# Ledger of designs, part 148: miniprotein binders against b1l550

Target 1, 279 residues: b1l550
Amino acid sequence: MRLPEELLERARDIHSEAPSHRIKLDRVGSFGLKVPVEFKGFLLLAEADVWVSLPEGRRGVDLSRQVEAIYELSNPPKDPFSLCREAAISLLEKLNYADSSGVSIRFDAPLQDGESLKYYGVEISSIASDEIINKIRVEILGMTACPCTAELIRAYKSSEIAATHTQRSLGILEVSTKAEHPDPDKLASIIERAMSSPLRTYTKRPDEGGLVIRSLSNARLAEDVVREMIHLFLEEFGHLPEDTHILAAVRSMESVHMHDIYAERSFSLDEIRKEISSH

## First folded at step 12 (miniprotein)

Design nb45
Fold by ESMFold2-Fast, scan of step 12:
Structure nb45 (fold): chain B 279 residues (1-279), chain A 89 residues (1-89)
Amino acid sequence: as target 1 above (279 residues)
Amino acid sequence: SEFTVEAERNGVRITITVEVDGKEIRITVEIEKDGRRIRFLYVITSPEKLLKILKEIERIIRMFGADPEEVKRLIEEAERLAEEIAERL
């Protein structure tokens, strides 16, 4: 049932009223929206959050206008990066009381894996004020093999390929930049190349054997993986603005322990270049 | 090298700056409207992305109520400058 439009003429404009307390809010918006996006030839279902800042003198935000803005920009479906940037700017322009606006979009990205597909996690955001800051986080699983146990087994048995434990490791790259979002496939590739081997969706026995041998022949500590990820990132994305911030991390789900091993490094491009050049 | 194009109409001022830094094309867009200023940057390392980014810039500029013909002119000039610069690399 739809109520008569005449009621709008008699209703108070609650959102424009003074609040109970004059406190600024950083993010007010619509969270958990489902939006279609086009990603590298695939039509995917993504989840979006949209928000704006709310000044201390205003009681509420025009939430329906926020939802309409992102849905208008998502029809027809477009790439999630353009959608994210355009929606953040649109919200700031349309809601003139806001100091800032933001959009976050999350989806599982398909990646070609032989004759099948595998998936990795992507979360992007754009925050607009007098400038726009774009953030992307990529998470993908790979395999690591322990070099310490490999060395003990080699000392014991003197084999060409030492036995050691292998495990799933989650690689993480997060980039915050004034430039457009980096290509997530390139970030996923960096993570996989830093690992002992990538993971597959489906393998037959000969292919599985090859992956295991690759991993054992390329044993790496969590610390090794993070350093390699940083090295590969700088080769691929060293052109980004010097104030670009990066988080590189790996969480190794150790097959011989009840707990995980974790290694990370956060840095700006300016910071890391000075560090590398001073050593 | 650096090139800048500007348009101002209906209280909206748009500045597009195209710069070449090594093998990179940097496009900075600044929009001023009703006392607000928004600045955003693209760093293009692949000429294939140029048209896609220019189309995105056009859509963003139109959100601010700028004249369609002036927006098209700005984009065409920025594209011409960016292509000219890319050919010099």
Scores: ipSAE 0.663, ipTM 0.866, lowest interface PAE 1.5, mean pLDDT 84

Design nb46
Fold by ESMFold2-Fast, scan of step 12:
Structure nb46 (fold): chain B 279 residues (1-279), chain A 89 residues (1-89)
Amino acid sequence: as target 1 above (279 residues)
Amino acid sequence: SEFTVEAERNGVRIVIVVEVDGKEIRIVVEIEKDGRRIRFLYVITSPEKLEKILKEIERIIRMFGADPEEVKRLIEEARRLAEEILERL
């Protein structure tokens, strides 16, 4: 049932009223929206959060205006990166009382794996004010093999083939930049190439054996993987603005321990180049 | 080096800057409307990326109520400048 629109003429405009307390709020919005997006030929279900800042003198945000903005921009479905940036900018244009706006979008991205697909996690955001800051976080599983145990077993058996424990490791690259979001497939590729080997959706025994041998022949500490990820990132994305911030991290789910091993490094492009050039 | 295209009409001012810094092509867009100014940046690495980014810029500028003919002119001039630079990389 729809109530008569004539009631709107006599109802108070609650959102524009003074609040009970004159306190600014940083983020007010609609969270957990389901939005279709188009990613590299796939129609995917993504989850979105949209928000704006609320000044101390205004009681509430026009939430219907926020939802209209993102739904208008998502029909027909478009790539989540353009949607994220466009929606953040649109919110500032539509809600003139706001000092800033933001949008986050989360989805699992398909990646070709032989004749099948595998998936990696993507979370992006755009925060708009006098400028726009775009952030992307990519997480993908790979395999690592322990070089320490490999060396110990080699010494014990005098073998040329390293035997060691292998485990799933989660690689993480997070980029915050004034430029548009980096290509997530390239970030995922960097993570996989830094690992001992990538993981597969399904394998038959000969292919599985090859994957294991590759991993054992390319044993890497979590610390090695983080350094390699940074090296590969600089080769691929060194062209981004100097104030771009990166987090590179690995969480190794150690098969011989009840706990995980974690390694990370956060840096700006300006910072890391000065560090590397001083060596 | 740096090249600028701009338009201002009915309180909406749009500035598109196409610049080169080493091997990078950067497109900076500034929109000013009703006393609010927003600046955003794109880094162009291929002709395919250029077309996608120009379409996004066009949609964003249109959100601010800019004249459709001025928007087309701005986008086409930015394309010409960026393509000229890409031919030299």
Scores: ipSAE 0.639, ipTM 0.872, lowest interface PAE 1.7, mean pLDDT 86

Design nb47
Fold by ESMFold2-Fast, scan of step 12:
Structure nb47 (fold): chain B 279 residues (1-279), chain A 89 residues (1-89)
Amino acid sequence: as target 1 above (279 residues)
Amino acid sequence: SEFTVEAERNGVRIRIEVEVDGKEIRITVTIEKDGRRIRFLYVITSPEKLEKILKEIERIIRMFGADPEEVKRLIEEARRLAEEILERL
């Protein structure tokens, strides 16, 4: 039911009124929006949140303008990174009472896996104020093999390849930077190369055997994987601004335990370079 | 090397700075409008990335109501400067 437009002229402008309490709000917006995006030749359905800060003297945010901003920029569908950055900046331009704006976009990214596809998780954000801070989190499963049990089994029964337990491990790289978002495929590649082996969508028996042998021959602790991820990250992305912050983490779903093993390191590029150069 | 292109019309002031930092090209965009200033940065590693980023910068600048011809001029000048730098790397 569409009400007469005459009523809009007679109604109070609720959003511009003073609130009951003069309290600033950090994030007010539209959450859980479904948005089409174009990623590496794929048309994907992503989920987006958009928000702005609300000053203490204003009762409400113009929510319809937030939704219009992201939808106008998403037609035709474009890459989620440009969409994220452009929408955050657009929100500041459209909503002049806001001190800051933000956009986050989440999707599962396809990655070529032999003759099939596999998927990894991507969450990005852009927060705009007097500058823009771009953040990306990539999560992808890989395989790890325990070197401790491998060494014990080798001592018990000599073999060219020692048996050990293997498990799925979730690798995580999160980057916060003043530069544009890093390429998520490169982040996913770093995570997979740091693992004992990548996981596959499907394998024939010879390929599955090869994957297992690769894992066993490249046994790594969660701690080893995190250190290797950091090393590989610095090789690929060491050119980012010095104040770029990184989180590297691994959650290993230990096949011999009822619990997971977790290892992480947070650092800035400036911090890690000073640490490495001191050795 | 460092290069700057600027424009100011219709109350919108735009500055695009192109500089070399190590092996990378950095493009910094500053937009000032209605007492608000926003600055954002791109790190360019290839010609393909440059073209994509310049199109994004153009779309962003146009959001602020900048003159279309002035926007085209700024983007073309930034492209020329960045391409000159890329040819030397």
Scores: ipSAE 0.694, ipTM 0.882, lowest interface PAE 1.4, mean pLDDT 86

Design nb48
Fold by ESMFold2-Fast, scan of step 12:
Structure nb48 (fold): chain B 279 residues (1-279), chain A 89 residues (1-89)
Amino acid sequence: as target 1 above (279 residues)
Amino acid sequence: SEFTVEAERNGVRITITVEVDGKEIRITVEIEKDGRRIRFLYVITDPEKLEKILKEIERIIKMFGADPEEVKRLIEEARRLAEEILERL
């Protein structure tokens, strides 16, 4: 039963009232929204969070306005990057009491893998105030092979390609920039190229053998993978603003240990260029 | 080189700046309305991205109630400037 609209004249406007305590809140919004997005020819179900800052003198936010902002922009489905940026800006336009707004969208991105598909993780955000900061995080699995054990085995028994342990490694690239979001497929490609070999969703025995040989012939430490990811990132995305911040990381699920190995480096473009040029 | 296109109507002021920075084209959009200013940046290294970026800029500007004819003019001028710059790369 829909209640009569004339009740609005008698009901208090709770959201516009002063709160019990005059405290600013950083993020207030609708979290866990399901939104359809169009990504490189695929229609995907993504999960979105939308929020705004709440000033100390206002009791609550207009949640219906937040949902309206993302709904209007997500129907019909569009690419998640434009959706993220446009929704963040729309929130500031619709909610004039907010000092900042934000949107995050997460989904699994399909990537062509021979005659099949594999998937990698994508999380993006846009935070709007007097400027927009766009962030993207890409995570994809690959394979690494230990060069230390390879060298030891080669010394023990001579062979053209030394045996060594291999393991799944998760590569991570996170970029925060004033420019538009970087292309996630390019970030995923950088991660895979830095690994000893990529992983496949499906492989027949001859292809599996080739993947193993590739990995063994390209043995890399977690530290090597992070350095290579940074090198490849600078080649592809060195055009981004100098204050762009990057996190490059790898988590290696070591097959010979009960624990993982983790390596990371965070940096701004300005910082890393000065570091490299000083050598 | 740097080029700026500006429009102001009905309390909405829009500035689009197109700048050459080496092999990159930078498009900065600034929107001012009711005392609030929002600025955002695009960096183009791939000509195929230009049309998608311009369409996004157009959609964003329209959210602020800007005059449709002025929006079309701004976007067409920005496109012309960006295309001229890309021809020089």
Scores: ipSAE 0.686, ipTM 0.875, lowest interface PAE 1.4, mean pLDDT 85

Design nb49
Fold by ESMFold2-Fast, scan of step 12:
Structure nb49 (fold): chain B 279 residues (1-279), chain A 89 residues (1-89)
Amino acid sequence: as target 1 above (279 residues)
Amino acid sequence: SEFTVEAERNGVRITITVEVDGKEIRITVEIEKDGRRIRILYVITSPEKLEKILKEIERIIRMFGADPEEVKRLIEEARRLAEEILERL
């Protein structure tokens, strides 16, 4: 059922009215929208949030225009990065009272793993005002092996490859930039290469043995992994604007402890280059 | 090494700047409409990325009600400039 449109002429325009308190709101929007996206040949169901800033003199946001903006741009499904950027810009064009707009999109990204697939987490955002800031966060599991215990076992048994404990570690790279979003597969690759070894969805016994040997022969502290991720990031993405901000982090789920080990570093490209060149 | 293409129609002013910076191409899009200005930056490292980004730029510009024929001319000029630079890298 559809009510007569002439009722709109008589009804109060609630959203444009003055609020009870003249307070600006940073983010008002539609959260938890399901949106189909096309990612590297896959059709995926992503989850999106869309929002705008609300000025102190306006009671509410036109939520229908927010949903319109993202759904209009998502049919047919397109890559989530272009969708994120275009939707944020569209929100500013459609909602002229807003000083800023934002869109975030979350999905699990498939990654080729032999003849199978594995998955890593991706969250992206675009925040538009007089410029656009694009953010991407990639999280993927890998394996680390403890070098401290390895050294003790080596001293005890005197073997070429010392036994040590191994555990799953979560690697995290987050990038905020004025340029378009970096390729998440390249970020995931950086994380995996920094680890003692990557994880697999499926392994046969000989492959599993090889993965373990690889990890043991490449034992790394969480601190080592973070430093290697930063090094590899600079090799791949050093061309990004100097004010690009990066967070590199590792959470190691220690197999010999009831608690995790965590290491992180935040930096801008300008900051890290000065630090490295000061040596 | 820096080239700019501009158009103004229907109260929308669009500026596309293409410049070489090291081995990459920087494309900056500035859109002015109804007293609001937005600046968008892209860093291009391959011909495949260029084509994808140009299509995105075209979609963004059209959101603002720019003249379709002007939009096509802007995009084709930007493509020509960027392709010339990429061929020399």
Scores: ipSAE 0.702, ipTM 0.884, lowest interface PAE 1.3, mean pLDDT 85

Design nb5
Fold by ESMFold2-Fast, scan of step 12:
Structure nb5 (fold): chain B 279 residues (1-279), chain A 89 residues (1-89)
Amino acid sequence: as target 1 above (279 residues)
Amino acid sequence: SEFTVEAERNGVRITITVEVDGKEIRITVEIEKDGRRIRFLYVITSPEKLEKILEEIERIIRFFGADPEEVKRLIEEARRLAEEILERL
């Protein structure tokens, strides 16, 4: 049943009323929206959250305008980075009582893997106020091999390729910047190159043997992987604003333990340059 | 080198600054309307990235109700300046 529109003139405007308590809210919005996006030639189903700040004197947010903002910009589907930035700015303009707006978009990104595809996780956001802050988080699995056990076995059998345990490791790069979002494929590439070897969707036995040998020849501690990720990041993205903040992390799912190993480092570009130049 | 183009009409002021920062081209967009200001930045390293960024900037500026002819002029001038700088790098 659709109620008569004339009732809108007689009903209170609840959203514009004063709240029971004069408290500002940081994020009020529509969460878990399904939106189509175009990424590197693929049409993907992404999940989006949209929000605005709510001032202390206003009871509620106009949720219909939030949904309109992202859906209008999603038709036809466009790249999720432009969508994220445009929607955040559009929300701030449409909802003039807000002092900030935000959008986050999550999806699994396809990556070419020989004749097949593999996938990595992407989460992006844009927060708009008097400036825009763009954040991207990329997570991808790779392989690590233990150098400690490798060295021990090599010492025991000096002429043979070192045997050691290998495991899946999750690499994480998160970047927060005033510039546009970094290319996620480049971030995924940095993570994979820092690992002992990348993982594959499928392998034939000769290719699988090659990956194992590569991993064994390139054994790395979780600590080594994080340092290599930072080094490679600086080579690729050292041009970003000095106040760009990065988190580099790896979680190694140790095949010889009931627990995982975790290593991380957070830094700004300004901070890390001063650190590496001092020693 | 630094170049600035701007347009103002009906209470909307748009400023686009194109600047060389090392080997990168910086494009800063500032929009002021009804006493509110928003500023955002792009870092350009290739011609193909420039076109996508200019299209995004044009769409964003239109959210603010800027005059369509002034927006076209502003975007075309920014494109010319950015392309000129990219050719010099």
Scores: ipSAE 0.680, ipTM 0.880, lowest interface PAE 1.5, mean pLDDT 85

Design nb50
Fold by ESMFold2-Fast, scan of step 12:
Structure nb50 (fold): chain B 279 residues (1-279), chain A 89 residues (1-89)
Amino acid sequence: as target 1 above (279 residues)
Amino acid sequence: SEFTVEAERNGVRITITVEVDGKEIRITVEIEKDGRRIRFLYVITSPEKLEKYLKEIERIIRMFGADPEEVKRLIEEARRLAEEILERL
């Protein structure tokens, strides 16, 4: 049942009323929206959150305008990065009482893997106020091989084929910048190149053997992977504004332990350059 | 080198600044409407990215009720300036 539009003339405008307590809210919005996006030739189902700040003198946000804004911008489906930036700016224009707006979009990105596909995680956001701040987080699994155990086994049984444990490691790159979002495929590539080897969707026995040998010949600590990720990031994205903030991290799901190993470094481009120059 | 193009109509003021930063081109867009000012930035690393981001800038500016013909003129001026810079890099 659709109620008559004439009832709008008799209904109070609840959202525009004064609240019971004069308290500003940082984020009020619609969370967990399903939106179609176009990513590098693929139509994907993404999940989006949209929000605005709510001033202390206003009781509520027009949530229907938020949902309408992102759906209008997502039809036809477009690149999720453009959608994220455009929707955040659109929300500020449509909801003039807000000091800031934000949009977050999450999806699994397909990546070509021989004749098959593999997937990595992408979460992006855009927060608009007097400036726009764009954030991207990329997570992809790779393989690491332990150099410590390799050295121990070599010392124990010299002149035999050394063995070491291998494990899945999750690489993480997160970037916050005033510039547009970095290309997620390039971030994923940096993570994979920093690992002992990438993971595959499937392998036959000869390919599997080669992957294991590759990882063993390129054994790396979680700490090594983080440092290599930072080095490769600076080579690819050193052109970003100096106040760009980066998180590089690795979570190694150690095959010989009941717990994980974690290594991380947060930095801004200006901070890391000063640190490297001092050495 | 820095180049600025501006348009103002119906209480909407748009400023697009194109400048060189090393081997990259920086495009800064500022929109002023109803006492609010929003600034956003693109760092252009290739000619292919330029066209993509100019189209996005055009869509964003149009959200603010700017005159469509004036927006097209502004975007074409920004494109010309950016292409001149790219030819010199």
Scores: ipSAE 0.702, ipTM 0.888, lowest interface PAE 1.3, mean pLDDT 85

Design nb51
Fold by ESMFold2-Fast, scan of step 12:
Structure nb51 (fold): chain B 279 residues (1-279), chain A 92 residues (1-92)
Amino acid sequence: as target 1 above (279 residues)
Amino acid sequence: SEFTVEAERNGVRITITVEVDGKEIRITVEIEKDGRRIRFLYVITSPEKLEKILKEIERIIRMFGADPEEVKRLIEEARRLAEEILREAAER
């Protein structure tokens, strides 16, 4: 159903009116939009938020223009990274009263795992103003094995191979940069390589035994994993602008505790290079 | 090692700067329209990445109402400069 257009001639334009209080708002938009995206040969359902800044003299945002912006660019479905960047720019062009615009897109990314698939979390954003800042956060589960307990068990019976507890650990890499978004598969790979071993969707008994033995031979503290992630990140992404900001973190779901262990480090590329070179 | 290509029409000014840093190419795009200026950056490490980025840049520029033929010409000039830089870098 569509109401008569004659009503439009009598109706107030609420959005362009003065607000009750002259206060600027930082983010006003449409949140929780479902958008299909094409990621490395897969058609995925993503969730998107789109927003703009609202000046102190304007009562409201044209929310339909925001939805138009992202849906025009997402039909047919395309790369979520290009979609994110293009939609943020499009919002500024379409809504000229805004000082800034932003788009975030969240999805679970498939990763080849033998003959099966496993999934990791991806959240990206682009914020446009006089420049564009692109952000990506990748989260993937892996396995860690405790070196402290391994050493205690080894000491208990000196001639035996030490046993230790293993647990799932969540690795996190977040990158904020003026350059385009880094490849999430490479970020996921860095996280998995820093762990004692990766997790699998499916294993047979001999393969499961192999994963456990590899994990035990590569026992790592959460602190060890964070340092290794940073080292591997610099090898792969050292070419990014020096003001690129990175967060590397691990949350270990300790199998012997009711609580988790957490380790993190945030840094800029400029900062970390100076730190490493000072020793 | 820095090259700039410009186009201006109907109050829209587009500047594409291609800069080399070792084996990497930096492409900076600046769009100025109705007193608003937007600047964005790409860091290119491979030929296949260059093609994807140039297509994205073309789509973005077209959002601002630039002439299709002028946009094509601007992108082709940027491609030629970037490919020349990549070819010279590969020789090292």
Scores: ipSAE 0.659, ipTM 0.863, lowest interface PAE 1.6, mean pLDDT 85

Design nb52
Fold by ESMFold2-Fast, scan of step 12:
Structure nb52 (fold): chain B 279 residues (1-279), chain A 89 residues (1-89)
Amino acid sequence: as target 1 above (279 residues)
Amino acid sequence: SEFTVEAERNGVRITITVEVDGKEIRITVEIEKDGRRIRFLYVITSPEKLEKILKEIERIIRMFGADPEEVERLIKRARRLAEEILEEL
């Protein structure tokens, strides 16, 4: 139903009015929007949040202007990284009362896995003010094998490949930078290479045997995986601005425990370079 | 190794700076309109990435109501500079 336009001339402009309390709000916006995106040849359904800061003297935000900003940029579907950065900038241009704007986009990214596909989690954001800060978080499952139990079994019954417990582990890399978002496939690759072995969507018996043997021959503590992820990250992305912030983490779903094991390290590029050079 | 390309029309000022730092190219874009200034950075490592980033820059600049012909000239100049540098890397 469309109401008469005559009502617009007589209605108060609620959003431009003074609020009941003069308090600035950091994020006001439209959350949980469904948007189509194009990712490396795939059309995916992503979920987006868009927001702006609201000054203490203004009662409300123009929500329709926020939806227009992301809608105009998502038709036709485009890559989520460009969409994220462009939408954040567009929000500042369209909503001149805002000091900052932000956009986040979440989706499951496909990776070619032999004859099949596997998926990993991607969450990105762009926060715009006088500069833009881009953030990406990648999460992917892999396999870890316990070196402690492997060593104990080897001592008990000498074997070329020691038996040990294996479990699924979730690897996490989060990057916050003034440069554009890093390639999520490269971040996922770093995580998988740091693990005892990657996981597969589908394996035939010989491939499954190979995966298990690889994992057992490359047993790693959660602490080992985090350190390797950091090492590989610096090889691939050491060129990013020195104030780039990284979180590397692993959550191991231990097959011999009722609880998980967790290891993490957060750092800036300038901090980690100084630490490594001090040894 | 810093090169700057600038365009200003109808109260919109756009500055694109192309810098060489080691084996990478840094492109900084600054847009100034109605007392608001926004700066953003790209790090270019390949010709494929350059093309994608230049198209994004063009779309962003056009959001601010910059003259289409001036935008086209600005992007062409930035592309030429970056391509010459990439040929050397």
Scores: ipSAE 0.648, ipTM 0.870, lowest interface PAE 1.6, mean pLDDT 85

Design nb53
Fold by ESMFold2-Fast, scan of step 12:
Structure nb53 (fold): chain B 279 residues (1-279), chain A 89 residues (1-89)
Amino acid sequence: as target 1 above (279 residues)
Amino acid sequence: SEFTVEAEENGVRITITVEVDGKEIRITVEIEKDGRRIRFMYVITSPEKFEKILEEIERIIRMFGADPEEVKELIEEARELAEEILERL
């Protein structure tokens, strides 16, 4: 059932009315939208949030305009990065009362893993005002092996490859920049290379043994992994604007403890270069 | 080095600035319409990335109601400037 459009002429425009209290709101929008995206040859169903700022004198946001902004840009499906940036700009153009707009898009990114596929988590956003700030967060699981226990067991057994506990560790890289979103595959690669070994979706016994031996031969503390991630990031993305902000973090799900170990560092490119150059 | 292309059509003012910084090309786009100005940028380190970014810029400019032919000419000029810079790398 569809009511006649002429009713719009008689109905009050609630959204344009003055609010009960003259308070600005930072984010008002449509959250949890499902949008198709094209990512490196894959058609994925992503989850999107769209929002705008609401001035103190306006009661509500035109939510239908928000949905129109992202859906007109998502059909046919396009890459989620362009979609994110273009939708944020579109929201600001369509909703002239807003001081800022934002879009976030979340999906699992497929990665080729030998004969199978694995995946990593991606969350991106674009926030538009007088300028656009783009953010990307990549999370991928890898393996770490404890060097402290390895050293103790080596001393005990005099083995060339010491036994130690291994665990799944979640690596996190988050980048906020005025430039376009960094390539998430490169961010995922940095995280995996910083760990003792990557994880696999599919292994046969010989491959599994090799992965374990690699991990044991490359034992790393969570602190080691974070430092290596930062080092690798600077090699790959040191060209980004100096005010680019990065969060590098690792959450190690310690197999010998009831709790996790967590290490992180947040920094701007300007800050980290000054720190490194002082040594 | 720095190169700037400017166009104005149907009340929309568009400025595209291309800058070289060693091994990278920076493209800054400014769009001004109805008293609002939006500035955004890209940092390009590969020719493949350049083509995709130009297509995105073209779509954004069209979103503001700029003339399609004017937009194409603006993008082509920016492409020629960036190719000149890439040849020097």
Scores: ipSAE 0.685, ipTM 0.869, lowest interface PAE 1.3, mean pLDDT 84

